# VHH binders against q9y6x5, part 31

Target 1, 379 residues: q9y6x5
Amino acid sequence: LPPKLLLVSFDGFRADYLKNYEFPHLQNFIKEGVLVEHVKNVFITKTFPNHYSIVTGLYEESHGIVANSMYDAVTKKHFSDSNDKDPFWWNEAVPIWVTNQLQENRSSAAAMWPGTDVPIHDTISSYFMNYNSSVSFEERLNNITMWLNNSNPPVTFATLYWEEPDASGHKYGPEDKENMSRVLKKIDDLIGDLVQRLKMLGLWENLNVIITSDHGMTQCSQDRLINLDSCIDHSYYTLIDLSPVAAILPKINRTEVYNKLKNCSPHMNVYLKEDIPNRFYYQHNDRIQPIILVADEGWTIVLNESSQKLGDHGYDNSLPSMHPFLAAHGPAFHKGYKHSTINIVDIYPMMCHILGLKPHPNNGTFGHTKCLLVDQWCI

## First folded at step 1 (VHH)

Design c53 (framework vhh_surovatamig_d1)
Fold by ESMFold2-Fast, scan of step 1:
Structure c53 (fold): chain B 379 residues (1-379), chain A 126 residues (1-126)
Amino acid sequence: as target 1 above (379 residues)
Amino acid sequence: EVQLVESGGGLVQPGGSLRLSCAASGFTFSNYYMSWVRQAPGKGLEWVATINQDGSEKDYVDSVKGRFTISRDNAKKSLYLQMNSLRAEDTAVYYCARYSKTVYFEGTKYYELDYRGQGTLVTVSS
């Protein structure tokens, strides 16, 4: 029987929430599994980019989903929340569900993971749900478990995505202990439901389960705004993405636009594309615009308006507030092992190893995850 | 055939209370996000409150927070709006509404309404 893996993402689950709140169900999961305390995500620390990095093992400049809003100057195409189903945007990499279906002639199943409702390299997840945030966690879980038990060829790779605690992190901010406590308790209860369902269906002992997230969250404020309209007139540029990383396409000479922006705020770094720090791995893609603005943690870039967001992400990936965690349980994983840090791109080669797949070339290092796995030596 | 039938509207004095009810039929009520939306005389539709499938998530427009409570009974296939401390500005036709789809993007939920009822008139006047 081939090994099976369920990959679960709770969007925006900041790693240090584990230290500040009680998670009885998640802690029980970890006691019989593994915990990675911090996962260093890719820049920019946004949902679509990091979810695609988890399943490809690639930096954003390599997989092509470089932001949640993008423009491609060669093709003149635009990517947004309302225009994200064009395969063009996703075709610069091969996600693990495609590899799973093509290499091993097995099935994949998906409940809302970004990209799984798009045919990528002419291959769509064998079973999938079209994105609809109003579909309950319970319905997503019911479909995934049905597909894991009743598929031919067998489902060996399954994904499940949930929008919380990101939605509440944006609405209340991570410093709102009362609201965040309620939301995080609900998530812990959902983890309990997940484990109970897998046990009831006889899946628990033979299924590898990874629970992770794409990024964290930081507190924002009306006192920490950068008004881009005070820096530069709209006639000088086209805005591709706004906050906290602004993507600027100049309508005039690039140097003139850069000079208008470079000293506008002490709480924002302004980069010409070739001057973007190498540590970001955010330079070598046509979808990265000629000028990039990076706001300091907790600062919001606005266009002569207030922001309703009390929390946000997208900031520098070296910030602990931007880091998620990873917990895992199953026959491939040690029991009761705690690891400090891995890179988010390391998840892909680890998952390929568990499933017996040959990974596509990637930016992850299998050695970083060896100590999590029972069939590997880490000393 | 999807049907949403509102009741409970009427004339009430400022500071008074009303409870609106909506009876749903022709679909699996427990599978849908539901909302109350209103239309004041001569104005467009305004969203008032939303409730998820099991009632664990509720959202309100700022002007009614702390005054209105949305709830549902999936066994009875009914949606409710308890309206307290009513103001003249709350005068409107109130509609029970179903959402076919919700899209979440970077902190914002977008609701695609597919059905609403005939409405029930709420008049807040001395």
Scores: ipSAE 0.172, ipTM 0.604, lowest interface PAE 3.8, mean pLDDT 92
Fold by OpenDDE, second read of step 2:
Structure c53 (fold): chain B 379 residues (1-379), chain A 126 residues (1-126)
Amino acid sequence: as target 1 above (379 residues)
Amino acid sequence: EVQLVESGGGLVQPGGSLRLSCAASGFTFSNYYMSWVRQAPGKGLEWVATINQDGSEKDYVDSVKGRFTISRDNAKKSLYLQMNSLRAEDTAVYYCARYSKTVYFEGTKYYELDYRGQGTLVTVSS
């Protein structure tokens, strides 16, 4: 039988949640599989960019989803979570479900994973759900597992996405032990439901399952605000993306805008596009705006408004608070093995290997995940 | 043909000692770093120790430091692992492995291996 892989994302699952909260079902999953304790995600550490990095193996500058909110100056198009269906935004890369879908006797399925309800390179997953946050995890799970079990051609790659604990992280802040405990328990229960469903259908032993996330969450505060209005008139620029990484489109001379912002706050770094640190791999794309503001961890960029978020993400991808985890189970993976860290782009070549797919050029390193795989040498 | 044959495994009580041996053939033994790796029942492969060509450099996983000693005899084409103060968690199949290359990832040093033996079982139990 061809190998099968289910990729699951719980949005905003910070890696150290595993240390600070109890996850009986997830721990059981890990016990019988593998764990990567920290996954270094891509800058910016936002939902759409990182989910696309997982499935393309590319940095944001390469796959073109550079933020949750984007603007293309040439076409005058806007991208947002409410306007993400234009293939224009996605076609700079080939996600793994498309690669898989184009193989003989294979099909892909998706439940709410970013980009999966969009025809990319004129290809859309054979089975998919249009994004709807109101659809329950159960319904998503039922559809995914049904497709994995009964499809012809067989579904060999599937994605499943869930919005928690991100939403709650934003609402409560990651340090709210009371509320986050409740939320994370629900997540663990969902993992239990997933495992149980797979077992019931007889898929568990033969299905490779990856549970991961796109980013973590850091604690924010009303005491840590950066008000741009104190530094520059709003008429001088258009805000394409706000916090914690603001994308600035100047309406006046770029240098003048830069000079007004560069000393706005000691807790914010201001970069001209060409001066963005190389380590971010966030420079070589036209969709990156001329000026980027990067707030320090836990600081929020605002426009004469108070932040309603007690938690946020999007910060420097070197920050542990921004890092998700990866757990996996299945015939391709070892049992009871823990690994310290990988890069999020490393997941793609690993998935390609598991599925027997030729990977497109990517920024991942297969060698980083060899220790997770039973068919590879590891030290 | 590259061959690595481990021996010396067995049942030992906690606190006991074992000495593992590996006989190498089919390649120029003295030109290669050599390693020991282990796999506990139901767990993944774990690196244990590595030794350079002439034995002047040795590296160990933290959990075995001070207890295990890797050594080699190039004339005999043999690799050794002296295991002292054995613990229950040391229970595993131990493999002799030929070093391929060193890999650094996020500041952590790893060793890639390209050949390993059939393994020898070490059981530490009361």
Scores: ipSAE 0.000, ipTM 0.252, lowest interface PAE 12.2, mean pLDDT 93

Design c6 (framework vhh_surovatamig_d1)
Fold by ESMFold2-Fast, scan of step 1:
Structure c6 (fold): chain B 379 residues (1-379), chain A 126 residues (1-126)
Amino acid sequence: as target 1 above (379 residues)
Amino acid sequence: EVQLVESGGGLVQPGGSLRLSCAASGFTFSDYAMSWVRQAPGKGLEWVATIKQSGSETDYVDSVKGRFTISRDNAKKSLYLQMNSLRAEDTAVYYCATDRYVFYKGSWTEYYFDLRGQGTLVTVSS
């Protein structure tokens, strides 16, 4: 029986939700598996960058998905979550589903994980769904489980993506305990459905399942806005990305744009590209713009407007509010083990080990995750 | 007072065309990115298209690429959506929205749109 792995992401699942809300189904999953309490994600703490880091083991400057909105000055191409299907954006790295199919004669399956409906290095998952937010969790799960059970060559790696609790985190903010309690209970019920479906189909005992997320969520407010139009006129720059990390392409001298921005608000840091802190690993890629603005936690950058967002993410990756968790269950994993922290880039080499794949060069450290695995010595 | 007034909806056969309009007032229209969003019967809000302040940068949901064109006229304070090759799946109430944000259920866009108008109904049926 070849080893199989299902990787599940619930977008925007802040790690400390586990401490503040009840998750009976997730707790049953963890009781017979492993929990990593905090996963330190990559900067910027956004959906596309972090989902691609999970499956490549690379920092954003290395894999090339450096934001949810990107611009390439040479080709004049724009990237967004609604315009993400040009392979140009994804070809700076090799995600695990591509390695799985090319290195081993195996299949991969995908239910809407970012990048899985794009041919990357001329390779696409053998089974995939084009992104469509209207498709239910149950339909995504039904397709994934069918492909895991009924494929030749066998599907050994499968991904499943769900948009919540991110969407509700933005709408209500993480401090709205009444609404977030309802949303998170729905997520826990979906985890219960996942486990039940796998048991019913006879997949549960022989399948490795990882449940994780790309980032957390922090509370925002109409009282914490940075109006960029108060700092600088639109004629001086092209805006590539806005909030909470603004990507600025100057139309005039870069130093003049920097000087207009640098002291405009006490609640954002303004960096020339070469001055971006090394700890962000956010400097060595042409898609990173000449000036980057980083808002303080809970502050929103706006263009002479209000914001309806009560929650947001994208902030400094050292912030615990930006961290997701990782839970896992299956024959590769210990039972009842808790681990404090790993880096999000560490997930990729661990998954390669479970699947018997040789990882591409990456920024992860296998040693950080070996305590989770039954076939490894924990040192 | 911010006002957005949508118009141009109606009944059309599959393969037909419609042009939607949105008249904006009460704010400096040229300072804001603008979007079209839709809600099909019994479904949630779906973002359709966005156009930036100058009109040079546009973005679309995959299901309408090559069929729909968003445009704006800053002098007239108006936003447009040209819809060609209409399908039954395009049946929805269409709303004009500013880049102030309203929650979207189940969209990968982390952008939410502030809806001010009553919308305009598009029905694609034989």
Scores: ipSAE 0.000, ipTM 0.191, lowest interface PAE 14.9, mean pLDDT 87

Design c7 (framework vhh_surovatamig_d1)
Fold by ESMFold2-Fast, scan of step 1:
Structure c7 (fold): chain B 379 residues (1-379), chain A 126 residues (1-126)
Amino acid sequence: as target 1 above (379 residues)
Amino acid sequence: EVQLVESGGGLVQPGGSLRLSCAASGFTFSSYWMSWVRQAPGKGLEWVATIKQDGSEKDYVDSVKGRFTISRDNAKKSLYLQMNSLRAEDTAVYYCARGYSEITYYGDKYTPLDYRGQGTLVTVSS
């Protein structure tokens, strides 16, 4: 029987939450599985870019989802949360569920992972739910487990996405111990429910389960604002994305716009596209705008207004506060193994190996994850 | 000075209906997402419904979908919540709020509720 994999994302689950709060259900999962303490995500450290990097193994400049808000100058199309379903935006890469369906007689199932309700290269998951934030975790889990048990051809790859703790991280900030404790306990209870459901349905022993996230969260403040309107007039540029990475499309000479912005704030780096640090792998895509502004950790870029966000992400991917974790359990994984760090793009080739799929060219390195796997030798 | 004033609460039997109103002043009402949030006795605040500036987009918490309808009148600077098929579980103080707190993939577009009214009590009991 072909190997099976369930990939679960809890959006915005900062890695160091594991050390500052109690997770009895997650710790039981890890005890009989593996833990990667830090996953170095891709830049920009935002939801859509990083979720697509997990399932493609590509940097954002390569897969084309370079931000949560994008503009294409040629087609004059805008990408946003209200306009995310056009295949145009997703077709620069091939996500793992498409590969899973095309290489062998296999099905894929999806409960709201970004991109799974969009036909990509004319292929959509065999079973999927259209994105709807009001649908409970239990309903998403019920559909995934039903599809894992009752499908022909068999579902071998399934995804499950949950919006927390990201939403609460934005609302309360990661330093609000009382509110974050409550939120994280609920997530741990959901992990307990997931494991119990898989055991009751006879799936647990033969299913590989990965629990991960796309990014972390850092504390913001009304005392750490960068007012863009104090430096440059709106008539000089079009704003494509604002904070903490601003995407600027100049209406006048690019150098003139750059010079007006360069000394605006000591807490913001201003880059011409070709000067963006190579380590970000954030340059070689037409959806990346001519000028990019990158705020320092915990600073918010605003347009002559206050910010209400107490937590945010999108910052430099070298920051530990931006890093998620990865935990996994199943027949492919060692038991009780702890690993320090992998890159988020390394998850894709590892998943392809577990499923017996030939990976598309990608930026991940299989060697980085081989110590997690029972069929590999880690000297 | 931003002010939000709710009205329309009261005692209603299970299965009944109520219409809540909110009068806004001190800001450009037509430029903001608006929401209804509630607090049941002994519980925290729960987001109920949100409406976009022009009324083109609406969202609801799952427990009220199909029963509650949010609407607005920008000319009158008023927000409304039509509540049908009321249940005992809907008993709460209902607050008109400026902002949008929808939990989505785009958490970075989250707009927390920055101003609330005094609230209006809705009691669903036989």
Scores: ipSAE 0.014, ipTM 0.248, lowest interface PAE 7.7, mean pLDDT 89

Design c8 (framework vhh_surovatamig_d1)
Fold by ESMFold2-Fast, scan of step 1:
Structure c8 (fold): chain B 379 residues (1-379), chain A 127 residues (1-127)
Amino acid sequence: as target 1 above (379 residues)
Amino acid sequence: EVQLVESGGGLVQPGGSLRLSCAASGFTFSNYYMSWVRQAPGKGLEWVATINQDGSEKDYVDSVKGRFTISRDNAKKSLYLQMNSLRAEDTAVYYCAKDTYKFRYGSWETSYYMDVRGQGTLVTVSS
């Protein structure tokens, strides 16, 4: 009977949605489990970096997935959706499913969590689905539950990823109550489906389930644009990533590029790599570019064009709008316990503890999650 | 190369109906949200309707709710807009657009009106 854990991510689920909308199914889940109201994610507050931080317990500068678009200065490789399957990008850390499989006689299963369809340190999830956004939540859930019940060696760690409410958050913005209400109700219904499927299959009583997210969402506007082409001619630099954190690779005098950018807009901060604030833990990696631009919350960096997106993320990780939540239920967790805040890197050592795995060195602190767990003393 | 080809426009009387079609090629159609946007004479682009990957979720601009229905056929790689109870204010060039929702783990593209769209199809509501 090894312990089992299902880790579920709803991309872009801002923590304060829980206060502004009704979630009857999620509330029933929490009633007999735990809720962490805010999870302080890593900088930059983007999908690839934060999903990899959840499963490695590392800051982005340490695990190497530093953005959704990257350039490696040493190897001269470019990261994009079309080449994100190259193990090179993922090999600077060991995610929990690799550790789970390498420590005696256990399997892992994955429904589209970032990195799970890539062989990392020559190890790929025992059961996995290649990323395909057209595959329904129901089909992902059916595969995960099949693998949890019918695998040898047993699947002890499983992941499930869903693209909403992020896609709708970008399109409508988090302050569009009519559209967001509809989207969030559908997500709550999917949580209800998840619980009912696990109960029907006899999995619910012995399975630990974590429901979390990678980041939040903030409102953007056509009135809050920073036109980079007004600051500097495109011939002076290569653009690696644009908004809300721009990654600039200078083609000429680096100091001159910095000087053209540093006073261009009152609504963005311009950093030389060595001057990036220590609190971001975003400096010590070859994939972090020589100049980084960080837009103020709700501001969008553009190239002489408008933007139709009404919501975005990637901003300063101290902003509450960038924070997701964490809810959990199962034999490892207390019932009806509410906790204020943890760091996203704390999830990894907690999950290792639940699974009986020895964690790789990481930036998380197990003490931060002790009060969630029945086998720990935090009174 | 992404290509979108709209058809089905024409002259129609107020209160009439029209069905627009869009044939898509050069991308995995079933992986994308799809939208209809329109441009009335002398006006900017206006978003009209959006449909998700499997057709289970649909959204409309308030002025067309209850009158227009968006649908898709993933096997045929086609997007449709059924327009009923047409009004003079619906006169516009209608464009099929690949919606630039966040996808592939958070990759974000330019907004749908600045993304790849077709050549358009003209709808004129008049006598």
Scores: ipSAE 0.019, ipTM 0.266, lowest interface PAE 6.0, mean pLDDT 88

Design c9 (framework vhh_surovatamig_d1)
Fold by OpenDDE, second read of step 2:
Structure c9 (fold): chain B 379 residues (1-379), chain A 126 residues (1-126)
Amino acid sequence: as target 1 above (379 residues)
Amino acid sequence: EVQLVESGGGLVQPGGSLRLSCAASGFTFSDYAMSWVRQAPGKGLEWVATIKQSGSETDYVDSVKGRFTISRDNAKKSLYLQMNSLRAEDTAVYYCARHSTYRYWSGEKTYAFDYRGQGTLVTVSS
């Protein structure tokens, strides 16, 4: 039988939560599997981009999901979390569920993972749930596990997505121990439910499960605000995406806009598109706007009418606060092994290997994950 | 448990007719819009037809308009696809698919489905 893989994402699960909070179920999961303590995600460190990077192995500039909010100047189309269904945005890459879905005697399933409810390259997952944040984890889990257990052709790749602890991180801030403890306990309980469900269905021993996240969360404050209105008139530009990485579409001369913004705050770097640091791999795409603003960690870019979150993400992907973790369990993985760090794009070639899929060209390095796998040499 | 079971597929000559059936169970059938989708050999999944919960409204992919009729019997928890004037290009595995209740039917051709059957093969050949 072909290997099976379930990829689970808890949005905004900061890596160091594992050190600062208690996770008895997740720790048990890790004990019987593997842990990558830090996953360096892609810039910008936002939900849609990073989830697509996980399943494509590509940097944002390559897979084309460069933010949660995008604008294409040629087609005049907009992308947002409420408007994400146009294949136009997704077709610059081939996600793993499509690759898997097109294999003989295999099918894919998805529970609200970004992009899974969109026909990409004219292919949509055999089984999927339309995104709805009101749908319980239980329902998502039940559907995923039912499909994993009863489908013909068999579901060999499945994704499961949950919005916490991201939403709460935004609301309370990651340093709110009281509220975040409660939230993270619930997450751990959900992991317990996941494991229990898999065991009850007889899937646990044969199913490879990856639990990961797309990004972390940093603490924000009312004392750390960058008000763009103080630097430039709103009529001079269109805001495509805001904090902490603002995408600026000038309505006047780009240079003039740049000059008005470049010294707006000592806690914000302003880049012309061509000057974006190479390490971000965030330049080579038309969907990246002419100017980007990158706030320092913990700083929030605001307009006068904007509300502030107590936690946010999207910052420099080198910041530990932006990093998620990866845990895995199953036949493909060692037991009781911990690894320090990988790149988020490394997950794709690993998953392809586990599933026996030929990977599309990607930015991941399979060598970075070999130590996690029982069938590989760890040198 | 939600189940969709297709039947009625087979070999037919061009110009022939075939009626597909889908038996639904494990959910309140009448609460869901339903669709037929198909996958031809070497091709991706293609939407074919949709019918609203009450059966009062239907929609079809252009290539089957006038030839195919989608219908349902909510009492029997059944979905049907009457296929007339079949063509070689209609050859595919046909699937019964349930629409999610979380999105309303907008009449667009890009429908999303939360459950799909195992399919029934329709082969149109001389």
Scores: ipSAE 0.000, ipTM 0.243, lowest interface PAE 12.6, mean pLDDT 92
Fold by ESMFold2-Fast, scan of step 1:
Structure c9 (fold): chain B 379 residues (1-379), chain A 126 residues (1-126)
Amino acid sequence: as target 1 above (379 residues)
Amino acid sequence: EVQLVESGGGLVQPGGSLRLSCAASGFTFSDYAMSWVRQAPGKGLEWVATIKQSGSETDYVDSVKGRFTISRDNAKKSLYLQMNSLRAEDTAVYYCARHSTYRYWSGEKTYAFDYRGQGTLVTVSS
């Protein structure tokens, strides 16, 4: 039987939540599996970019999903929540489900994941659900387990995506212990449901399961706003993305726009594209705009005083608050092993190894994850 | 160039109704979540209501919930606010606002706005 892998994402699950709240079901999962305490994600620390980095092993500048809102000056195309189905945006990389289907006559299944409802290099996931936030976790779980058990050729790679705790993290902020406790308990119950379903169907002992996330969450405040209207008039630029990383397309000379912005706030860094720090790996793509503004942790860039979000992400990927975790269980993984840190781009080559796939060139390092695997040794 | 033009404001008695409209141009209207925000005389901006890109989800500030209905027509590039059972405290300049980003995958409601119109005045007075 070929090896099988289910990749589960709980959007916005900050690593530090594991230390501050009780997760009996997740703790039981980890007890007989592995835990990576921090996953250093890619910049910018947003949903679409990081989910695509997990499945391609590439930095955003290489895979082309550089933000949740994008503009391509050559083609005049816009990428957004309602305009994310054009393959143009996704074709700069080959995600693992495409590789899985093309190398060994295997099937892939997606109970949602950014990109799985789009044909990429003329290949779409064998089984998939069109993205719809109103579909319950139970329905996603029912579909993915059915496909894992009843497919020919066999489903060897499967995804399951859930919107929490990100939605509640934004609404309440990660420091609201009462509301976050309620939300995180519900997620732990969903993890319990997942494990129970896999056991009931006879999948648990032979399936590799990874539970991870794309980013964390940090506390925001009405006391930490950067009013862009105070820096520059709207007539001088087109705004492609706003907060906490603003993407600025100048309508006048780029240097003049930069000069109006560069000293506007002590809590915002202003970069010409060429001056973006090398450590971000956020420079070499036409979809990255000529001027990028990066707010300090917990600061929100606004065009008026109307921001009501109490939590946000997108900040510097060196910040621990931006880091998710990774937990895994299955025949490929050690039992009861804790690891400190990996890079989010390292997940892809690890998953390729587990599935026996030849990875496409990527930015991950297999050596960083080998201590998690039973068929490898540390150092 | 992005333009949002509001209309439908006016003087109305307490308990009355008004329908506000907003005409959008200069961008792909269906790509953006839209909101109504208001500013009472001498006060700051207050978010009132939001609608997702497709019109599938709406949200309201508690004080207007059950009285106001936000809707949109993507083919006509128009946003609407049906205001019923109006109260003196609803007196404000009402602005059509475009969201900077709406994260439908995570269900996040940002309430951050990158463009507003000129506004339309609603006065609720006897």
Scores: ipSAE 0.012, ipTM 0.343, lowest interface PAE 8.3, mean pLDDT 89

